# Ledger of designs, part 18: VHH binders against Fibroin light chain (FIBL)

Target 1, 244 residues: Fibroin light chain (FIBL), of Bombyx mori (Silk moth) (p21828)
Amino acid sequence: SVTINQYSDNEIPRDIDDGKASSVISRAWDYVDDTDKSIAILNVQEILKDMASQGDYASQASAVAQTAGIIAHLSAGIPGDACAAANVINSYTDGVRSGNFAGFRQSLGPFFGHVGQNLNLINQLVINPGQLRYSVGPALGCAGGGRIYDFEAAWDAILASSDSSFLNEEYCIVKRLYNSRNSQSNNIAAYITAHLLPPVAQVFHQSAGSITDLLRGVGNGNDATGLVANAQRYIAQAASQVHV
Key: E = the ipSAE of ESMFold2; O = the ipSAE of ESMFold2 at other seeds; V2 = 0.75 times the mean of E and O plus 0.25 times the DockQ between their complexes.

## First folded at step 8 (VHH; framework vhh_nb_b201)

Design g1 (from e_W3 with S31D; at its last look DockQ between E and O 0.38; V2 from the best seeds 0.00; counts 0 for: pae E 10.1 > 2)
Fold by ESMFold2, look of step 8:
Structure g1 (fold): chain B 244 residues (1-244), chain A 122 residues (1-122)
Amino acid sequence: as target 1 above (244 residues)
Amino acid sequence: QVQLQESGGGLVQAGGSLRLSCAASGFTFSDYGMGWYRQAPGKEREFVALISWKGSTYYADSVKGRFTISRDNAKNTVYLQMNSLKPEDTAVYYCAAGTYVYISESDEYDYWGQGTQVTVSS
């Protein structure tokens, strides 16, 4: 058996950005307001805003991280794939099933490398908007483009690790994305699922402040190159401390 | 049996207003996003407005600021308030319900209504 790192319910919650996380998220979404979105993606946008305005710190951190990933995915002219996400999901669920997390630990480098590339795309909304339409999102390449993973086992683990009512609602929404015939929706489902795996969520819990700073800079129309580098550094530091 | 029934269409002069309604039955309305589409004779069906199950709204550029979509989950009804109508708004208006839709791909909606005619004369 293995102990999964989990959020403590004994901590007194603090708001990210002094209660402004929902505003930061809303401004960031304005940059992709003219992209095609499914009804399920619109529902995800709403639950993330609710988590950012009404949730505890862990929920706010999760909402910020998911928003950054989704906006990055929507901002590239040619979307990337979800192969890094699918790999970390399957490696994690295999670890939960078997008690052996070596494969999961090995999957983290490629996944967080992919996350770091997505953070660069977010800054490009401000500094190179015309060039971004020709960009290709990060892709590893794999069979199915990242659609092949045990969605239900992953969500069983996610829901077991937290008593957040937001996660139960989000599960229903993300399952619609997972079952969509649209590849962009499928990719977003995989990335949300991967971001919410308990050890991954812990990385974003520790790095959420730096991601919020990045989203605020971009939302204000500022060149956020230094903020990207800072967020990448905090993510790398937190990821190096993952143990299960 | 699923039914979407539009009403409120008709003939109106340019600059006027109409309110379309779409009554839904046979599915859990509060779990679905609702959209309005329109089709003029000989043209492709065109997106008009969309409201998510949580109430977020999106509009085509051609109607933004003039049309308002809303929903009443207690009555299983979606509405389209159309103000400042133009002759170019003349079309059959359809409501649609879906959970697996891209706003630019109308054929991914699960259910469609029969349509209601809106004619704007000047």
Scores: ipSAE 0.006, ipTM 0.399, lowest interface PAE 9.4, mean pLDDT 82
Fold by ESMFold2 at other seeds, look of step 9:
Structure g1 (fold): chain B 244 residues (1-244), chain A 122 residues (1-122)
Amino acid sequence: as target 1 above (244 residues)
Amino acid sequence: QVQLQESGGGLVQAGGSLRLSCAASGFTFSDYGMGWYRQAPGKEREFVALISWKGSTYYADSVKGRFTISRDNAKNTVYLQMNSLKPEDTAVYYCAAGTYVYISESDEYDYWGQGTQVTVSS
């Protein structure tokens, strides 16, 4: 059979800000030109819009947090590495295997510090978009550039923590990103995987309101310096309360 | 072994229509975005249309409103309906599959078809 219906394309009218997570996400994604997105990124964008429009609050909060992280990652013209994400992934999976999460707890400060630094890049999309194209993304430097982590163990833990059909769909696309020959795809796979680790996801769930406000400010074209600082503060506070 | 096999090309008068098909095998079709590209003699290969694995569609400005891309995941096939054809649409049309290629960059597609000739006479 052949479907004649066209789905959304890069010329669809911009969503009106109605306060819902789906409209906030859609308006924020407009800052990443569709001609600069890979097919994989377009697929992720569609999954996150579905989560934001059709999911429960936890799914909506997750979609908001992932959108912010991916947009931040893409805002620099030259990709950085995924070392902060890989470290938190490996520390968490080591904790699951051993019952000792001390290494994971130690990895959280550096990881969320890195997340906070990336949120500054989102504001630069609004106030300095042309200059950001030539910047280099953050790179911690580690063996393998952040490709060395236990992807399947991490996703076993993610999927075991939720019976969400959205996560099963997302696993499929993230696994393709993980197995890609493209370093940006590999970095995005690591960031998504790290965001979805159950205790990390709880940090973003608790800070989702501040992240939503940040994305709303960006979507409206406003200088979001204060919103970045607010999101950083709520993320840091939620991260300090993590229990495993 | 991955195969993308185009069909439906041929000779058509200006203003006419053609429907291209691309049958895929050797990979999980529903996981891939599918694109159509074309190359006229002496020109670089250029983007025509793309359909994401979720079904979102994207078109080059030169074909918008005239061409429609669609997919049938049950048949592992992508289609390009070409209406209101012009002589400048004359080219070899290539089907491509990928998930990691930017719309503006054709050199990172995972798989390409052999091409089908479309000739639009005046």
Scores: ipSAE 0.006, ipTM 0.425, lowest interface PAE 9.4, mean pLDDT 81
ESMFold2 (binder alone), look of step 8: mean pLDDT 86; pTM 0.879
ESMFold2 at other seeds, look of step 8: ipSAE 0.005; ipTM 0.407
ESMFold2, look of step 9: ipSAE 0.005; ipTM 0.384
ESMFold2 (binder alone), look of step 9: mean pLDDT 86; pTM 0.875

Design g2 (from e_W3 with S31D K54R Y100F; at its last look DockQ between E and O 0.68; V2 from the best seeds 0.00; counts 0 for: pae E 11.6 > 2)
Fold by ESMFold2, look of step 8:
Structure g2 (fold): chain B 244 residues (1-244), chain A 122 residues (1-122)
Amino acid sequence: as target 1 above (244 residues)
Amino acid sequence: QVQLQESGGGLVQAGGSLRLSCAASGFTFSDYGMGWYRQAPGKEREFVALISWRGSTYYADSVKGRFTISRDNAKNTVYLQMNSLKPEDTAVYYCAAGTFVYISESDEYDYWGQGTQVTVSS
């Protein structure tokens, strides 16, 4: 029998900004009101903090990118949808089944464009917090709002690409988000799944430095407008180099 | 049948301590987040503490530093250690279990216990 005693982030003084991925994402998460987090989302937050604490860059980059995606989604007063994420997931899994990745390649521009637009919302947590409650998140519109995609096929591909114990634990929690009745939980499941698709993860691996700089600026209370533009540029550049 | 059974409530002097327990049955305990809520007479039920599936803990501002939530998945039990008790802590304390509830939304929990009385005298 094991008793686990942990104190939540909202009880502990903020982590010191040492520029490392773990402190950067921990401090960025502090800007999201706890009332906007479900128990399931809190579990994802903890997995991402653990990933960011690993010694390898790939784990750190993945944690940074997923954190940015989730925080961006939570920033709007009225959540958007996850249609760009669902489209890239379905296009990728269709490509795996058929050997034809043309649909997946076509889905990347809209997905990363949407990611780039959402990075502006992260900066707004600092510079326009009073206006965010009136904002509406981006909605592309599709059947099910981004809940309709081949979750298991996507995660088969994700888990086949790595033997990380963090990915196995994350799969279990994201599956709970995917099966939730709560639309915000469903959207976060789609964003995480899309970020972890192997070719998509390569883009974030290459652009994670710029995303880290953005989250660090926001976490320190700074206007990060230039850092948003820089992250958008690096993401677009990395996206142009995707191989499947 | 799903059951959440609280125990450990009672009368204690201000500055004293109590340890509440909530034994769970009828569901897979390790899949659930567990929370404690309290309700004083004539007041709305309020959040006290929660512990996630992974063991992360969260507390109301009024109890931070004094209360500690913990869980033992092998015994299907969640605990609330209450130290430095004040008369303002007097309430019925409820255990709750859920997977998709937001911290501030008590009425979305899947299961609730019957409650245990905590009374803090001067």
Scores: ipSAE 0.074, ipTM 0.565, lowest interface PAE 6.3, mean pLDDT 84
Fold by ESMFold2 at other seeds, look of step 8:
Structure g2 (fold): chain B 244 residues (1-244), chain A 122 residues (1-122)
Amino acid sequence: as target 1 above (244 residues)
Amino acid sequence: QVQLQESGGGLVQAGGSLRLSCAASGFTFSDYGMGWYRQAPGKEREFVALISWRGSTYYADSVKGRFTISRDNAKNTVYLQMNSLKPEDTAVYYCAAGTFVYISESDEYDYWGQGTQVTVSS
């Protein structure tokens, strides 16, 4: 119905190292009202825009994947839970302690299935904005609603995998979200932490192009239903290839 | 002990300007977001402005374009420059600090000052 232009005044082709992911995620963020964000969430948004402006693909991939996850959680009028994220975090940290990652590998399907469902919420910002304010976020159900996981063990692994000043700054912000009494903040902390677990980050590294296309469609005000389906497919494909 | 001390309040004619300061002590200032709220007699406290610990600023619609919030981390101080003041700006202005604060949820601030009176005459 609405045709997406292949090139815009503010964008360059996705296949170069100097990607324009920062403009893509900035446009997608415009659909989330600033008065609906915590101060810590606003600072995560700023960090992700900075990461997306770097020339390396890994920084862009991380920024677009986290942006999609956060916008999905902010899009529902009634927050869901973060149980899928907490499960993958706990399964991963258990694997690190024991050397046995079978539980972690089994947690990936449900987690990425939930990620895919959340991508549908992002598209609703464009095609059904009036209804979105009354939507209910997805809830898997678990003790603590997704607040119970080994936050510090997970972030030890994340920070050990990279010598990035952006990740050190993000850790401080996400720790504040983790310790918040607000359930939306807690959900975002869990999903950011899960997205950054080293094997999970590899999935998003491989699927970031499709997620970027989705965010571009939404940011340009286009119905992105086909782009959601495409992102879900690439995520599932990459997730099937995880090796730990 | 944590302290937030507002200063710079007073009486000013409509159309005038006033600069509020909030000096902070007893916590790591650079880790906190800072906000200004105001309360007129008989009304609920309302949001005026905030500045994140990274320096991003947000304003209530009623003050946007007239007020400017800024911070100086070296001096542990937040400022509110108020220009083109109107009688409806008359209120006690409170400084607040928090790490997990929302524009719409003032009860999540960790610390509050005692307030400074701003009175704008016609």
Scores: ipSAE 0.006, ipTM 0.355, lowest interface PAE 10.7, mean pLDDT 79
ESMFold2 (binder alone), look of step 8: mean pLDDT 86; pTM 0.877
ESMFold2, look of step 9: ipSAE 0.000; ipTM 0.322
ESMFold2 (binder alone), look of step 9: mean pLDDT 86; pTM 0.875
ESMFold2 at other seeds, look of step 9: ipSAE 0.005; ipTM 0.404

Design g3 (from e_W3 with S104K E105S S106G D107T; at its last look DockQ between E and O 0.46; V2 from the best seeds 0.00; counts 0 for: pae O 11.3 > 2)
Fold by ESMFold2, look of step 8:
Structure g3 (fold): chain B 244 residues (1-244), chain A 122 residues (1-122)
Amino acid sequence: as target 1 above (244 residues)
Amino acid sequence: QVQLQESGGGLVQAGGSLRLSCAASGFTFSSYGMGWYRQAPGKEREFVALISWKGSTYYADSVKGRFTISRDNAKNTVYLQMNSLKPEDTAVYYCAAGTYVYIKSGTEYDYWGQGTQVTVSS
């Protein structure tokens, strides 16, 4: 199991918006044209908005982090791959089976680096909206483009971590994305699955305030360059505390 | 085997209404999103309406406010209520089923019906 060190008062992550995470998420989703989403992605969007409306911090943090990752992935004109997500999923599930998480710890840098690059794409929706259609999303490169990972073992771990009805419903939807013939759907499945792995989810739990600030800035039409840097910093700090 | 069977097409005067039905069999209907597309002679197939498996709906701008998509999971049937019909709505209407299709792209629908003709006379 992974142990995360508690932050000091001088390093406390930014607080989640006062129950208003659902409106922040809703405004951020407006930047993605509904006609360019799959039915399953629209259903994930709906679940995440419902999670963001819950009163508990963990639900709001999860919804914010997943929303940022999905929007970033959908905003590039040429999608990147999901190789960093597949690597962290496989190394985590291998660690659960073997008790050796060294591979998982090695996979975190590339995965959170990839997340940070995707956050830059979110800001481009505001700064350079006319040029995103020509952009290429981050790609690590691997066999299958990130479609090859132990989906069921990962979700066994995710569902064991919570009694949330949202996670059960999300599992069904994400499984459909995973089984799709559409590569963007497959990438979204991998990203959601990776974000929800218990130790990864804890990193986003700690970083959610900064990610919320970023989404709010973008949703208000503001240049969010400094907010991207801040979110990247909080993610890196939280990721450095992951131990098993 | 899997079947999508459209019905309810026909000839209607402009301003009139029709209700299309699409009966599904051979798959778990409640797990699928259902869509309607149309194709006029000499035109490309175009999106009309979509209802997700969770019940969220989306419409093409050209039909918004006039057409309503609905589903009955107990009868494995999706409906398209078409009101205030115009001659421009004349087309073959197809129902489609999928779980992972992008709304504007039709490349990954799993199943398609054979179509039903709708003709709106001036």
Scores: ipSAE 0.005, ipTM 0.333, lowest interface PAE 11.3, mean pLDDT 80
Fold by ESMFold2 at other seeds, look of step 8:
Structure g3 (fold): chain B 244 residues (1-244), chain A 122 residues (1-122)
Amino acid sequence: as target 1 above (244 residues)
Amino acid sequence: QVQLQESGGGLVQAGGSLRLSCAASGFTFSSYGMGWYRQAPGKEREFVALISWKGSTYYADSVKGRFTISRDNAKNTVYLQMNSLKPEDTAVYYCAAGTYVYIKSGTEYDYWGQGTQVTVSS
């Protein structure tokens, strides 16, 4: 079960861009320096690559959406917060608890607006790499910076919605990110958790094609400004159809 | 209690090889990333190699192509095969285990071994 390095330092090839989800996210991950990743983030990356290699659309869509969100967060020179993610998580879990989802429905616009802003950061890796260190990640400002939410209630709902073994593995890793002393790890935990909430996951399921196109464009080194706009449009359209 | 026990260090001539082992106990080894760090006298501790819980490997530029990290989850052991050793590889080598680790600093590792001396003579 030990991975053997098949390449020398001078012969490591770029991943092939063949349009498949696994190749798309692998190439996108190359834009984040491995020395800037925690072990838990590396483990999430491996789960998402495995998930993207599955033959079903739902697994591929989930892997693409989560990859985009994580890379976007890691791309800013000055990190943002996870307050939009925490708000949608808390609003959703409050809705599950009470049967009243009005607060959750109201949280979707700000959350998906924040997701859309993060997609712009992914494109900046290609078109303005020298200026990324000056970019500021989106921040709403809230108590705890987005760490305060009902993690276990959210994951109860996530795991109940799917029998995927990948989600069980992911839960264990994301819980470690959630319990970390590192604020960026906490932010990643919140973003992953929010992306996987069942109604949110359906938005990404419906918009995954446009997100895949964006990641492919960025992975090929192309200016993806039009692809960002397209992904934002499809996400907004899918979000308007959320029913709870 | 968690224990990380390094072995395999020693004196070797330049161009030689050593294999370091780190046996782990007291935690769920298969859920942890394992790393090797080194510290020469008067220098900061530096990253050498890392293997994730799923087996992905990462190396410092100074050791790529010469060192290989591997793990055996059945034996709760991580290995560092060091080939083509140079005098600048002389250091105390530390095994580390963590569920959350920034590669650059290593400050988030949960457990550290006591270290094993590697000396490469010119």
Scores: ipSAE 0.005, ipTM 0.313, lowest interface PAE 11.3, mean pLDDT 80
ESMFold2 (binder alone), look of step 8: mean pLDDT 86; pTM 0.885

Design g4 (from e_W3 with S31D K54R T99D Y100F S104E E105T S106G D107E; at its last look DockQ between E and O 0.45; V2 from the best seeds 0.00; counts 0 for: pae E 8.5 > 2)
Fold by ESMFold2, look of step 8:
Structure g4 (fold): chain B 244 residues (1-244), chain A 122 residues (1-122)
Amino acid sequence: as target 1 above (244 residues)
Amino acid sequence: QVQLQESGGGLVQAGGSLRLSCAASGFTFSDYGMGWYRQAPGKEREFVALISWRGSTYYADSVKGRFTISRDNAKNTVYLQMNSLKPEDTAVYYCAAGDFVYIETGEEYDYWGQGTQVTVSS
């Protein structure tokens, strides 16, 4: 049994730009700047920009992963659903209550598969911008579209795992997205919540560099097909190593 | 119940300035985003500016650099400082409150004010 320093430059994956994630995020947001957004989504965008401006890797990784998911949901002309996210949320919180995480482990494949579909959609902003208004966001097709999940229990776990002041403010705003009458807002709330579940956040902590490279490529107007494939590989590898 | 009351409108010469106020009552002001919209005769309502409950501001391209939105949560009031006014700024200006609103269309604001006339003479 030993005490390990939780915050060390040498212990953090190096695939994310030191202190520069805010500029990568800002350029990526330009591709959805003219979409009609709710005030709550704008508040989340501003929190993520502030979080990306922090000097620590964990804040930057979280901001990058959440930004990618939000941009993907905003880019489709017809909203998908929140089913993959809701399933991973519910199965995680059920696992916390019961001690049995088999359902959660089974939910990870479909969830990260849909994360991968979201990454493809981000690249479409560059290579097929005129066609996105006809595209449908990722959907699993569950009853209720994924609006019903353990939001409060999930956020209890998220906030208990971190002392970040940004997460406390984000909780309040994401709760407004969750309670919105708008499907796009509900979908975004579910994906933010799912991305921040502690074991899921660890996957994105490990793969954030590849997601940053993707957002940088898209933000610069480059076809990022290879970067999408690379991010999908890193996410899949990190997800295969989840232990709960 | 809920009231949004605009004030500060009027007639002003081109190049001049006005400050609009919107006093709110009947809801928890600090929980809401506040927006300003305008409508000229024969035109559709147009987004002008908004301020989130977190305090972040957003502006239509046509007013950036000339207009400033602000809020005072202690006074339940949102303001629109309008400088370098042009004849095309002539419109009825409305304040609105919401937290699920679509910015550009102005859909799903919970509450709207009655409007205040701004007229800019050339």
Scores: ipSAE 0.012, ipTM 0.442, lowest interface PAE 8.5, mean pLDDT 81
Fold by ESMFold2 at other seeds, look of step 8:
Order: C-alpha cells, then structure tokens, then sequence
Structure g4 (fold): chain B 244 residues (1-244), chain A 122 residues (1-122)
C-alpha cells in the first residue's frame, strides 16, 4: 500500500493543542490517508486547514463543519448520493429568486437527516475499519445522483454573505469538483455548497462545538458513538431555529 | 498540443543524486497537480511524489526523506530532486498532470510524459 504524506517537508509537527479547530482537523484528516482523492479535494483540505487556523470562531466553525462532511462521505466503501444537498441548494436558490422559502424549509429535514447518517460513518473509521469497504453511504435517490443544481446561483449567495478570501479561493476549487467526471468529486462539491448556504452555515456555526468533539474523538482513535449522537442532536436543535 | 517533457535522467552511483525536470506546455500549468511515477522492468508503475497547485507535497513511503518534489509555475516546470539514490530506485520515471482517483495506479491523470531512465549502480 501507498501512504500520502499530507504534511509538507517544512511543516512543524504538532503534539500540543495550539488551536483547537486546526489541530482537530489535521488529526482527523490522517484517518483518510488510504482514500484516493482528486487534486481539487486536496486543495480544499489545505484551504480548510488554513481557515481553521484563523482566530475567529466563524472561520473555525465553517472549516470544522465542511471537514466533517467531507470525511463522512469519504468513509463509505460504497458512496451515497448528494441528492439531499442538491435539493436544499435548489430549494434555497429558488427561494432567493422568488422570495418564497417554503420549499427550502421543507428540504432541511431530509438534508440534516442525510448529514446525520453521514456522521455515523465517521465513527466506523475507528470501530470497524475492516467493514468500511462494505458500508453504504446514505442515499435519497434522484436524477443525476445530486449533480443537478444551480451551482452559480448558490455560490453567488454564499460569496455575497462573506468577505472571506478563503471562500473566494474555495469557490474556484469547488467549481472544479462540480465539473469533474469523478462522481465522488461531484458529491463533495454538492456537500460543500450546501454546507455553505447562509442559513445552513448558521446551523453548523451553532453546532460546531459538538462536531469538533466528534472529530477530536475520531482523530484520537476513540469510539465516538456518543459523540455522533450528540452532534446529531445539536444539529437538529439548531436546524429548528432556521428563519429565512 | 499538450506536452510533458522529462529530462535529467541517467546513470548514477548508489548514494548519488539526480534532479529530474518536467517541462509542460499546451495547458494552464498552475491549475494542475503534478506527479511523478516510476516503473521498473517487469513491475507495475508506482507512485513516487505529487505536488498540488497550492504547493502541498506528497510522497511514497519508499522515497520520503530522500526525494523532494517542487514546482516553478513561472517556468511551467516540476522537479524531482532525488538524493541518497539506491539500486532499487532504478526505473523509468514519468511526469503526469491532472487529477487522480487512485493513488496506487495513478488513474485519471490527464497527461503523461514519455519517461526518463534513471539507473543506479552499485
């Protein structure tokens, strides 16, 4: 087998917690060393590590939530689909165009249910690594498997909500994932885009502490069953407060 | 026309060094990840090193600490500095550009070079 070294020759090894989110993200990514990735996915990982190293909570929360979503998806031996993400993206962008967000509100339950099922897969990296090749990611089923959504309208809304330079660079990379021939890359593009929709990002901003605890548990090799349940609970609580 | 042209291969004594270069043309070099792969006679092609467009580097375990990949986007060139060479490093070395799905096979790279021979004598 081949191991990808995700640290450059010039990085300083860390064994202490200088920044909670950045250290947690870096350690969690070590558990996906055996998965093949597109170069664009690797660039997203680098941007998220940089974002997690910022001093503000919002940047750290965004980096943590996106990292958890990506790792969860990469954990399944048979990938799920991105249909929940595509549905919430299209419902949101339809709401922006029309002023009517009823469809968006209805799409949140299935989307966060899908997120919750993906979080179950993160724990399998520790508990049952030998069974990962047989695990099946959550799937809702739809035409195109979740590749059909208004990518540019979604990113217009995302970029309008923030002045972050990382988000502008991330847009370029995620657009490559969106346009890739690789279905895993396409799914990651949909997950990232859905996670960054402003009302969805607020849910993850409020849930980031519990998601960080989950990633820390997995990154340290701990059985995280209770941490998954806790993250799912906080996500559901935050989702109940969405107002658009 | 897209072209990847390797150079810098040759015969070197064990413990010696070589620097491979791969000059790229016909595509937007700064948008691509660049990789080095090698294939010895009778063996499957294996991953050596990769550099992302942001400059992050990745190495096979067999070459860590001895090989260094780098890129110069102004010259559209990727390099592989190979130090402390061993007879086991003897192979044809290939440059590649693009995305990949499988690290072990190097599948789904968009472009490949013609290869340059590296021979390490005892």
Amino acid sequence: as target 1 above (244 residues)
Amino acid sequence: QVQLQESGGGLVQAGGSLRLSCAASGFTFSDYGMGWYRQAPGKEREFVALISWRGSTYYADSVKGRFTISRDNAKNTVYLQMNSLKPEDTAVYYCAAGDFVYIETGEEYDYWGQGTQVTVSS
Scores: ipSAE 0.044, ipTM 0.465, lowest interface PAE 7.0, mean pLDDT 80
ESMFold2 (binder alone), look of step 8: mean pLDDT 84; pTM 0.863

